# Miniprotein binders against q56419: the designs that were tried, part 72

Target 1, 326 residues: q56419
Amino acid sequence: MEGRTLEEVQEEVFKRHGVLVPKKELEDLAKALEEAGLLLTEKVEARLKEEEEKLKRERPMRLAGLSYPEGEREARAFLEAFRASYPGEGEEARVLLMPHLEPSRVPEVYGAALAALEKTPPPERIYLVGVAHRPLKEKAAALPVPFQTPFGPALPDLPALQALDALLPFELFNTPLAFREEHSLELPLFFLKGRFPEARVLPLLVARRSPELGEALKVVLRDFPGLLVLAVDLSHVGPRFGDTPLTRTLAEEARRRDLGFLERLAEGEPEAALAFLGANPTRIDGVEVVASLLPLLRERKGKVLAHRLDLEAPTLSAVGAGTLVL

## First folded at step 7 (miniprotein)

Design h64
Fold by ESMFold2-Fast, scan of step 7:
Structure h64 (fold): chain B 326 residues (1-326), chain A 98 residues (1-98)
Amino acid sequence: as target 1 above (326 residues)
Amino acid sequence: SDVEQVLRELIELSRRGDFEEMKEVAKKLVEVAKKENDPEAAFEALIMLGDIYRELGDPQTAAIYYYDALRIAKKMNDEQRIKTAYERAKRAARLAEE
């Protein structure tokens, strides 16, 4: 409990579990944990520092063997199977919006992204913008290290990352631990590295809207051209996300909101896309990314290649996924 | 000051085109500027060091020094120095890619 008052801990337990734990009992627990050597101490801080130091060298795979195969041969076959799941042809992308949810749930959406990558000339670098699922010290962050994949390490574009860092009003490399377990970067990167093995990567996370990030990226992209990838999921509806149980009517409404958002982006109207969602609220985690990247999305016309609302029947919940090229 | 003396030496060497000797003097200037906590002198020294490495055909090292200069300019909130360092850094980085 170091660094928190006992009153704050008591209030937190009450809010989460609806149980008021007496202060004396919390004091006795804290003393027992201290006597056992388990309180938040120098040792816990040392372990966190050690994990941060490891992330200064490389970012290891976390989802290999779970969301994609660990072996290169098996990973290649997996990637080709996803491409085969999409019956259409792709279109060249300068900006690609693709999902980051579990690939096996929406294989045709990832297949559409792969189809677009087939039509896209190999970029020298990929600006991969995902969504932070852990708190960041600033509105956005990056990790300037190799990211391991079954196809070999995705190398950071250090000159472009340093240029971006220098243009921002905050330290870009501010929260290494947030990257330790981050599927919004790892899952898209698997597909991107498989298709563009020579491309360097700028792995970026957005936690809250950062207009300064979009302005800086517009400058950096002009000097360091590359493929911009927005790795975002669409509607999150149902009890798993704190909503009412999903009905057929609500699923149709979620599909309408997802498509209305993507179609406005495809017309080069990102402000209209955000306004549309403001009038029709769903939990689209791409909102903060789009709001941050406005200067890069305005007046870029493109096409929605795929959309699916993945239904999770046991929880009566759903997550939307789409592929958009600009 | 020591900074003034080293700067004078560096300017004289630049007129002679002795880039190897300038490299050593420029490194000394960076160290002196750091010791004296002089951000303007540190910025100028890093830009010169970057320029020297670029002329010597080492754009990778040049880019590093230009980005260090850019960080100092950003802390100074100096728009002209930010622009100067950034333009040099991005050009050196592009040369390094070749």
Scores: ipSAE 0.000, ipTM 0.145, lowest interface PAE 22.8, mean pLDDT 81

Design h65
Fold by ESMFold2-Fast, scan of step 7:
Structure h65 (fold): chain B 326 residues (1-326), chain A 108 residues (1-108)
Amino acid sequence: as target 1 above (326 residues)
Amino acid sequence: GDLIERLQELAIEVYDYLREHGEEELAYFIAKQIARIIEALKSGDTESAIHILTELAETVARVLHRLGAPEELVKKVFELIKEVAEALGMSPEQIEEIERRFREAIER
């Protein structure tokens, strides 16, 4: 009924069903909808409890059939198409920065990540660090369950996750529902599982800067070596993100900021990368991930393989995406 | 790809040019149509992209001519229209027709 008068609703019902509904009955219907709202809230809460219980056993696919194919054969062909979108060769990665933006918007950037994974020896485990898009009870969280993919379940590295939890001043497994719908883990994981089907995973989310997470991970990585993946997007500019409409000048500034940030990371200077963003205003959700992982990024030199600023027209907004190997 | 990146840059350039010349509503409209072409190219919806491109080419040509746009901008628009038409698999006859309409709009 939003934005419609009771008289307009009455007229439409008459035209459609040949019944003239008295205004009082229509008012009673509005009250019934409010009552249904209360029941809906209770039903939503019950469903969230069910989802939370399911998440104790596994994390199901949410974006299959939307962002990537559901079937294994179609998924493999999809990965090959993305790899083909990047004309260059990769570099071996010990740390990989890749996006979590909708893959179809930046296929060459995901292709560059695939190229790097192609040059990287299969790791026993992947530390996959994404950005929390929902509130976490602590600064960071993990979910110690299998994550479903078209290539089979990505199994959690339980010993490494337990070792990490033991070193943190907070409970690591603190917000399972935050993982129910989390594209910053699901989208990179699709590509990582397709390339490294045998690797176990530590699925980690960062909501706020956690230096203690970086320090703990440095210790855990020594005992449980693996590939560190930072699944982060770069500049977020334009009205969709609370900024002014994108102009050519603002787009060029965003591209320069993204590249300046990535190039400083590639030189093993993550503090300089963060300082550069502070001096050059930008909106990057992944900054908290980089800030949390400083001990793992210092003095690791590497290469920027790809960068793109993807325009979200017609909103005159854009999101930056890049692939960096360290 | 490279073509899509250049289309994105052109959308911003045309938007900025039109706004600088007092055509805010038209700037938004043209940028929106270019964005639709980009989305159609990404989705493989070739027929939609061809339709939008054909309609847009004349409109952009007329507006740029009316505003006395720099030859460099007009040339860039013309070149990208041809490249998009080729990328969409348009026939030589279809491409020639779009080029003819563009030239007529510039002259008129």
Scores: ipSAE 0.000, ipTM 0.283, lowest interface PAE 15.9, mean pLDDT 82

Design h66
Fold by ESMFold2-Fast, scan of step 7:
Structure h66 (fold): chain B 326 residues (1-326), chain A 109 residues (1-109)
Amino acid sequence: as target 1 above (326 residues)
Amino acid sequence: NLEEKIQELAIKFYDLFRKAAEAYENGDYETAEKYFYEAAKVAARLLELAKQAGNEELIKLAEIAIKMAEYGIEASKALEEGDFEKARELWRKIDELRRQFEEIVRKMT
């Protein structure tokens, strides 16, 4: 614990490993280190190495009891309530865009996704592409272990993941700790596993645009067909995101921007969707995902099933969410 | 100008509340308590302006904001004393109030 502040250790660990260690844990560790005569940074790194080792076996639930129920029965009732919140019928999906925003904020949008899954034949595997909320060593990453859910573990498709890894110019399994706390995978997976309990999963995170990922996935999908899911939130507007307070006009602009983006994707024109956003930026976190997956989205037509711009937190800010089938 | 001032205070309240929540999540309950106290002061000022505006929705918004900050202070103190059950109950109340706050803000946008 010599010569380091807790804040410096916390910041260093976050930058190197993408994990924010609570100060209470660092204080508890510092007390234990005083007894053992070890430096705090070394102890924290040893702890993260232990967590990384555990992630080689499985990825435990982090949001159970918070964003969704822990028990299977309660989880199924929860999922059915979301389906009931959407009055429409779904469409069959080969590619599904759905949110990863807190489900209780946009129940009808998740309901639309569930309606689409209802119309979709059970896939052998799901390519679940989320956005990295923590730094990755490479542009993209995957974690080839079972992901726990209230419906049982979502098993990894190891042959498909290995095929993907072999085609990439970087190591696919490069940042396991980034998956420890990742809601862009965990929240969509809850709904996907509830609907398709037998499907295996490829849990993928994109941090920066990776055209090589899209090209590799196009090849892998030929030999290992499955459902492609883009877990993406839309516009982020308001003071929490560095903007002026949300007005009715700004909210209408964000809705128009979200829908313009989704409709261009539905027309099979992902480059046009990205160009549209470039002219009118409202911080869509799916830009890097869409830019990476261009080869899989071109000339594939579909339909926007739902969209909502939801006020989040007491910031006069909002986040857009939508469901798109291709 | 009064409307602009009310919006500025609502933003400042959330910024302070967010910083308090971050400190709370990081186990820094003393810092969380301090930010919740500052948030409560801003919320009290928001209430004064809401009453001047004669807007019942804004008055209710400010009253909810004050309660959120007060519960945050109590939760931080509970965790400093190791009372995890009391902190959990207080944070459940904060989540309920946050939903009400968000609904009022939603109606105002």
Scores: ipSAE 0.000, ipTM 0.199, lowest interface PAE 15.7, mean pLDDT 82

Design h67
Fold by ESMFold2-Fast, scan of step 7:
Structure h67 (fold): chain B 326 residues (1-326), chain A 109 residues (1-109)
Amino acid sequence: as target 1 above (326 residues)
Amino acid sequence: NLEEEIKELAQKFDELFKKAAEAYENGDYETAEKYFKEAAEVAKQLLELAKQAGNEELIKLAQIAAIMAYDGIRASKALKEGDFEKARELWYKIAKLRARFEEIVRKMT
């Protein structure tokens, strides 16, 4: 009952029902609601603890049957259909930037990522860096458990994760619940596991700039070489994201910002890419990931394989997606 | 089947609303207003069928659809009158309602 006096509640009840409720009864009701609220909080905390314990064993699929097929056979056909949607050839990737947007919205962009993976020698491990869509206790986090996919479980690279943890000024395994529902890892992982079924994975989330993470990863990658994947979407524009309704001009500006950002990354100039975004850098959800991984992106030249600004007409909103190999 | 008719009508609403939003994005506020008015008529039909079905979620779907279409009409008129702040506020509301509309439609499919 915050923000309302007992007198105001009493007056409202009298006006609506013609009954004057004694102030003491309203006080007793308020106390009962607070006590019920405390019990509800305890039950919510117990449920969250139960979910956290489950995540110590494995990370189950959450988007199977929604964003990708649940069965292995159907999942493989789905993956090949995405590859077929991209008419070009891939390039070998040491670093791959790919989206985590709903795949059906940008099939040619995921197809370009698949083309790059096709040209890439199978890595022993994949450093999969996504964006935290829920609060993390620290700037970044990882979950060292098998992630279920239609192609079987993606197994964690425990030695590499422990090496990374040892080099960080914070506990790496700090927020298991943030991984329960995280599409920035689950959607790219579907495609990565489909192409590299034997690769181990380091599932990493970035919530805020962590230069320490980039420095630590540079050391770990030297000892535990693998494919670095930045699973990030580009421009987020329009009312769905708290922005002005999309116009043709604003859509053209978003495409220009996306491509300018990607092209500067392709030149091995990640600081220039961040500077290019100017006053609105957070409109690209990968900004914090790129800013954290600067040591891994400098002086690494590559190629933009695909870009799409996906328009969501009913909300006058759009999300940019791209595939970049470095 | 009432549920199949409701689903078809919801899809027709979605199509008209998308046409209206595309016209709006292109600065054609007269065409946008026309399509939003057509969407509003479809939403009225959807509401009548939802009431007949007695399904609480379908009634909510129809109410959300109607509000979205009416807000679209108001936003189109606001832009014609140069009231950009009002149009912006209406589209923030439309975006929130659209998310709920999509959720309910997903439950039907």
Scores: ipSAE 0.013, ipTM 0.550, lowest interface PAE 8.5, mean pLDDT 86

Design h68
Fold by ESMFold2-Fast, scan of step 7:
Structure h68 (fold): chain B 326 residues (1-326), chain A 83 residues (1-83)
Amino acid sequence: as target 1 above (326 residues)
Amino acid sequence: SELEEELQKWAIEAYDLFRQALKALEDGDLQTYIELIYKAAKLAARAREMARELGDPELVKEIEEFIRKMLDELHKVAKEHNL
């Protein structure tokens, strides 16, 4: 990839689009791109190598002070406020589906998850399965280190992680850097650690359908019983996600899609849930997780405790979130 | 290579969309601003797929961080303008 100067970029833009872009705006964007890492330099590469080495010891908080409070007392009050947002009682969970969307956008959905956790006996370990928002070298990955939270570190279940690794046809600990900034694990973990401070965790990311992960987890769960948590969001609709601007009709279609998916999972019919999504399966980020975990979801009946389609009016977009106990 | 040339093309298109977005914002057209920044994010997402094909996982990760940054800026602007 041959480098380009700002003058060359400015001239190319003018040639293609007949628009003269001020050099200062291009300089500001180039600086932002370099800061974000798009224009890789030796400095960025050195930073990533340093971060990878740090991740061999622990996973620090990234969203403390942004999505949840940094201090333990404030974090506890925050968690109790979310529980109070849900007026119902929970149900005991062997499997819990909960969101990883920004919590303040769907407080009653996280409240429903907390209600379910209140009715659930404290597990020795939590299998926390999130969605990879960064590429993995394999279909799935795990990071076997303590994850920091305002309630103290969530410790990895090393024996269970090693048992899982041994049963997989690929290296489980394959992409440490994918865990550096991963809200699909960090946000659910905040709530799970607040409720079950003594539980160890298996932090797992799924990037692509992995039936071998589901089969291996079925075996590991027999020897290392625990709570299975699927941390997934539901429909992603609107311009922010590559769709047309949201209308009332499209929003109702998304709600119907989300609830139809969750209700079929609650009947113990995960294949039917996947089939129900029809032409829009990829608009629910939980598809790859559910497809990977089929052996753990079949014939397990439960209840949908909450659902919300969170409307983001400025972008004419929406993200669905739900809480399901099995 | 063809993939490297395609990555450069998308970088240039992102600059175009950013410039157009800033003009829309100055004109008070927040919807157009949002759509244009979103289009820049989609071009970056396409660049991510090509970086994946080139076998560069570090570049893929950095492009994803750039997309996240653009979306965060969209939310900030929308919040500041009370939309």
Scores: ipSAE 0.000, ipTM 0.203, lowest interface PAE 16.9, mean pLDDT 80

Design h69
Fold by ESMFold2-Fast, scan of step 7:
Structure h69 (fold): chain B 326 residues (1-326), chain A 119 residues (1-119)
Amino acid sequence: as target 1 above (326 residues)
Amino acid sequence: DPEEVQKKAIEAYDRAREALKRGDYRTAIEEAYKAAKLLARAYEETKDPELLRKALEAAQLAIEAARRAGSPELIARALEALARVYIELAKLLPEEARRYREEAIKLLEEAERIAREHG
């Protein structure tokens, strides 16, 4: 907030609103949306089926040219810039918790993750667990296809995915369309593929608490050892997320909540971490992921390498991000 | 580099306007869509509200071109551009933020399901 009061920030937002988006432009936009909606046809359903079929072959880049560079050379320079934003050496990871929000918002946090990956021996495979931002037919899902990146395709570990599917009480490959636009997988994968170009990937999404996923993963990891990555954001506070406008006190509470959660995970006490959030567990989008993976997180001690609460001044809101190695 | 992103966005917007003027609706939509995406990206980094306003103008240009073209594919592309602008608009308009986010999600779901991915 740059030393300004919250009231001053609110005044600036209302002033910008009056200049940026006049009521007439919003009315014209609403009319355009209504008119566009009237043009929807039965062909929408046919196209949806076509898109689902395409996802059975590969998952294309969606955020290239937006959140990261499309070209390999530029992408490599981008990774090095993020690594340079973190002054530390990092620490070896058996389990890595990293964010999935827009990287440019928290470069030091992604830099800390890259530092940890530099200290980590190359895994044969990465278990990449993200958060579903679209409905899944089951509590969790995976997509067993190559995920395109500027560094080439991240290939699926089909034997490990099949072993996992066999142990679950539901179909693992149940919602391909949920993966079409999923930044909780695409953004971490960009960094992971850049560091470990030869590693195969198990791209997993969690929508709701699935203890059976954690139990199955513990078995699969024994036969198919690899790096476990939890791609989760921390506190979501402010009007953008249905809360009251952010104050300095609320921001400090969010930072304390994020750090208290991460430090308890670092002590190998994931149940204690979840209990610590007891009053507002859903305000951290990683809660369902951590709750699902309890068997993999217990008694694994580690270190919080970075934390930032990214302030979104126009909306008086904030999102927490952190890097934790276990 | 947000300054370079802004430059490319403005160039794309100018190409979109010229394409619309000469009746090249596909190019108008693609360039306007590109401008809207790049402007939204620049806004994420700079928080300059003028960039979000320009993104809205680019999205409106794409919708206008789509209406003139009448193609479901091009309409889907235009709806996707508009949805991304609505996501950014929700961040700026806290009183209506929840509603704008819900509309953006609906537009993205519908547009992505009918949009041509590669071309």
Scores: ipSAE 0.000, ipTM 0.168, lowest interface PAE 10.9, mean pLDDT 78

Design h7
Fold by ESMFold2-Fast, scan of step 7:
Structure h7 (fold): chain B 326 residues (1-326), chain A 119 residues (1-119)
Amino acid sequence: as target 1 above (326 residues)
Amino acid sequence: SDVEQVLRELIELSRRGDFEKMKEVAKKLVEVAKKENDPEAAFEALIMLGDIYRELGDPETAIKYYKEALEIAKKMNDPELILRLVKEVARAAEEAGASPETVQKIAIEAYDRIREEVG
């Protein structure tokens, strides 16, 4: 550690490799390196390379036993309990917007998504578009490996992924490590695999606006038709997200903002939805996904099935979640 | 056949990484394959020429050969060859300094053109 703090090493690794290594792991590695005479950065880089190689074979579950049950039987009962949390009927989806927030916080919203999946014919493949919570080398990425779930592995649609990669001006399979821990894919995938066990998946992450992704997906979906899923959360408000403490007025504004956004998408007006959010500043991770997928959302009408602003009272913060079928 | 003889020479040179000699042999393979009406051999030779020119730092010439392979692919009814070719054209265009928008436009145009003619 030649004059560098653990925080500086953590930041350097994050900037260079897009991985935030916990301080405890860095402390343990620093002690081991001191005993072995190796540099912390070299040891961390070697471990990240090993993890990247493992991700070329499969993506293991990270949230089993935490956000959903590990066993298939328990996972199925859990999924059916979420469906029961939504008293309405679903509608057939060609495009489904659903959250990736911790499911127990918004059970009715996930229940609405499950209701929509019940009304949707089983797709041959699912285009699952989440939000990157770690840096990507490009604006978007995919990982072409089986994703483990309690319902068995969700297999990649290799021909469709290869077609998508061919139509993009960047390497699609560019940041495997970003998929090591990514709840915006893992949590929706749990529900999607539980309902469509035979469907193959295209696990896609968006870090920044990629209109080229939307243009490529428009072409690929024509030849490889499937269910498009936007796994996005809505308003992020309050101190936890670098904003002012939540008040009743701010919560009402966040609800109106979320619903105004979803309703404009439901009218097939995604540019109007983005303009609405631009005029009403908020932190919504879903903005980058919607902005990337404009060609797939235009003139496609649908319905908002559910919306909830989940309140985190201890932090005076909230996260919006919704289910939209198009 | 002459195609088989030249192809064997090209494979052997490929194992040795002799890209300058491969360039001359691959050009001959294209000529022989076209003369013998062997579209599969002509396609593979043009892809190899594209790959060779890219390795030699001439992605603009690589794009020309990939586009020639595209014309042959239209007659072959093989979606995997089409996808492989689109990716190689896009990669060569990027290496030639084309903008991301230009790279994507080339890829989509190539894909759509082949799809329309092959079905």
Scores: ipSAE 0.047, ipTM 0.520, lowest interface PAE 6.9, mean pLDDT 84

Design h70
Fold by ESMFold2-Fast, scan of step 7:
Formats: C-alpha cells, structure tokens, sequence
Structure h70 (fold): chain B 326 residues (1-326), chain A 106 residues (1-106)
C-alpha cells in the first residue's frame, strides 16, 4: 500500500541518517520522486520481486536473535532449557500437535513437545503443517527450499513435495512470499531441526480448510512415511483479538474449549473435536488445520502432555497453547 | 482514536528529529560530548516510540524490527554514560517493541 511505502522511506532515512522525517517532508519527497518518473509503488513491486526470487533459493531466518538465539551453541542451550522446563516423560508421536506461539511465553508446552520427540524414532521427514498468517492464492501452500535454522538448513523433501503437488487440484507452490514472514513454521522448525537434524521437511501452510490436502497427504505418507506435526495455537481471547477484555469466566471458557478440543483429538475423534467447538467462539486457530487433516487424525489415540492459557496482562488478552501426541 | 494516534506519532517524530539535530551539533564540541550522547539517547528513544505506534496502526512486524534496533541503540548509549533513568526509559521501549513483535508474529 502507499502508506506502507511512505513508512519504508521514513525507515530508510532513519536507518541511514538516524533521523525521523516529518510526514510532510516525506510527502514532498514522494512528489519529487514521482515528478522524476520514479514511482514508489514500482519500488515496492521491485523489492517484492527481489524477495520472491531469493525465496526460490532458500528461506532465511527472520526470528533469530528475537525468539531464539542466532548462534548454534546458544541455540542448543536454549533448546535444552526448554526441555528442562517440562518435568514429565514424553510419549512416542506419529502425529505431534505443538504451538507456534512465542516460545518464551509457554516454555513448558514446548518442553513437552521436546519430551515427545525424545521418545520418537528419528523420522526421515517431517510434515510440518502451520497456519498462514498472510493470504495464500490457494487453500494451502508449500515452499520447496532449504529453511535456515541455527542448527543448519532444514532441507526440503522434494520427491514427497512433488508427489503431494501431483495429487492436489491446485498448484502447491503457489505463494512463496507468504513464507517470508511465517512464525507458525519457523518457531516449531527451530525445535524440530534441533532434535532431528537429519530429517527433511515438507513446510506446509493452511489458510482455509482443504479436505483434498488431507486426502493427498494420507496417500503421500504411505509412500513417504514421516512425522506429522500440526503447529497450531489454541484459544485467542481478549481485546488484542477483537474480543472483550479477559475475565475469569472467559479464561475458564477458553481453557475448557482448548482442553475439550485436545481431548477429543486424543480419542481419535477429530470430527467430534470440531463439533465441540461449534462456531469457534474463542478462536482456536488449529481448526482449519484439523479440518484439513481429518483422514490423518481419525482413530489415532494419544495423550495431551501439556496445556497453558498464557496471559498478556497489558492487553487483558490470552493465547492457549498445548502439546498433544497421537 | 486513529486520528489521536496519528497526531501522537507526528509529535514524537518531530521531537525526535529536533533532538537528533541538536545531538549532532553538540557532538561537534568536545566540551558537550556527554550532553550530545544524552540528547541522542532521547532522540532514539522517542524515534522508537514513534515506530512502535506506527506498527500499532499498520500491524507491520518489519516496522517493529526497526523500533527494536533503534531502541537498542538508545539502551547502549544510555549505558555508556551511566544514566540509570535513561537506561530504564530506553529498556522499557525496547521491551514494549519486542513484546508487540512477538504478539504480531504469534
């Protein structure tokens, strides 16, 4: 958008000269550039094409130094600290549900996921299914490139991705730019790559329910067995999510809906889990992923290892996170 | 309101700009080095606050990355002059920017 372009110009001036320029001076600059035949929208388009071309080669780390350490040694210590935050034993997982929420907010939930991975034989590949936080051209997408991590690049499973693409009624590799800033893949991948450094990855995003994705994945998993990971958060309640301020009643309702959803998944009843949520009034963002993956979740019994509703006190809001093994 | 937030951003940006210019002028004189650094820290802190409010309007995590970078500069320079009040103020903005970034990326 044009407003975004002006903010980028302000950012560039600030970065180069350490000065925030008043809006009127930015508008005068924009007018001068237009008069010189240089359009701000063309500059933005050129940058987006450049970023898209870079994404054809690799997906860089975006949250290193913010959500996890940049260096391999520090990243390893960070990962081990999360495992230590969960005192329980893990369970072997064929399907793992884990959060993509900022890890420092729910360390024991990520620790439970790590405990499950300790009990799980190293997979040849991980089907990592996250939630799209940017629009996709289709209901789902994948990016078939190495994803950088502090533990080295997570390599794509190209044969499995191509097999999946062939079975879908839409182009799987349809929105590369949606992967540029995608924490629902990057944050779980940090933990998964740290525990299974040799595993290849299928990085998948779901924007809207796609039953055809689940049917295709069921076929692909038969030929290319691996660990299925649903990287989803649970309830989102409070003003930050367009809801009323968090009350004890709303928090209790969010916990009840989170746990009821997870417990029904643990019984191998994903349709019952979705029906339990109804209209999804507490905004569990895993709904579209679970609805897409029904064939992979039916009749798989398991266990809820951890759950937390994390309070964002300044915003009177909360986000639910959980770890489930199937 | 959106109009009130836009006005606040403009006021912060103008003040940060003025303080930055003052810091550059003060830095030219060896006798005003400490005052130059103090003024620079305040300029960067206000700039980070303006960027944080821009991010609140746009929901853009890239603007927050810039706010974090700018706030870190304020913290580092406040520590160099040992001004506990400035360190505390700069760290507060840094933490607010980091928290908002986490929320926008979660």
Amino acid sequence: as target 1 above (326 residues)
Amino acid sequence: SREELEKEIQELAIKAYDLQRRAVELAKDPNTQEEAIRTYVEAKRLAAEALLKIAELTKDPEVLKEAIEVAKLAVENAKRIGDDELIEKAEKVLKEAEELYRKLTE
Scores: ipSAE 0.000, ipTM 0.128, lowest interface PAE 18.8, mean pLDDT 82

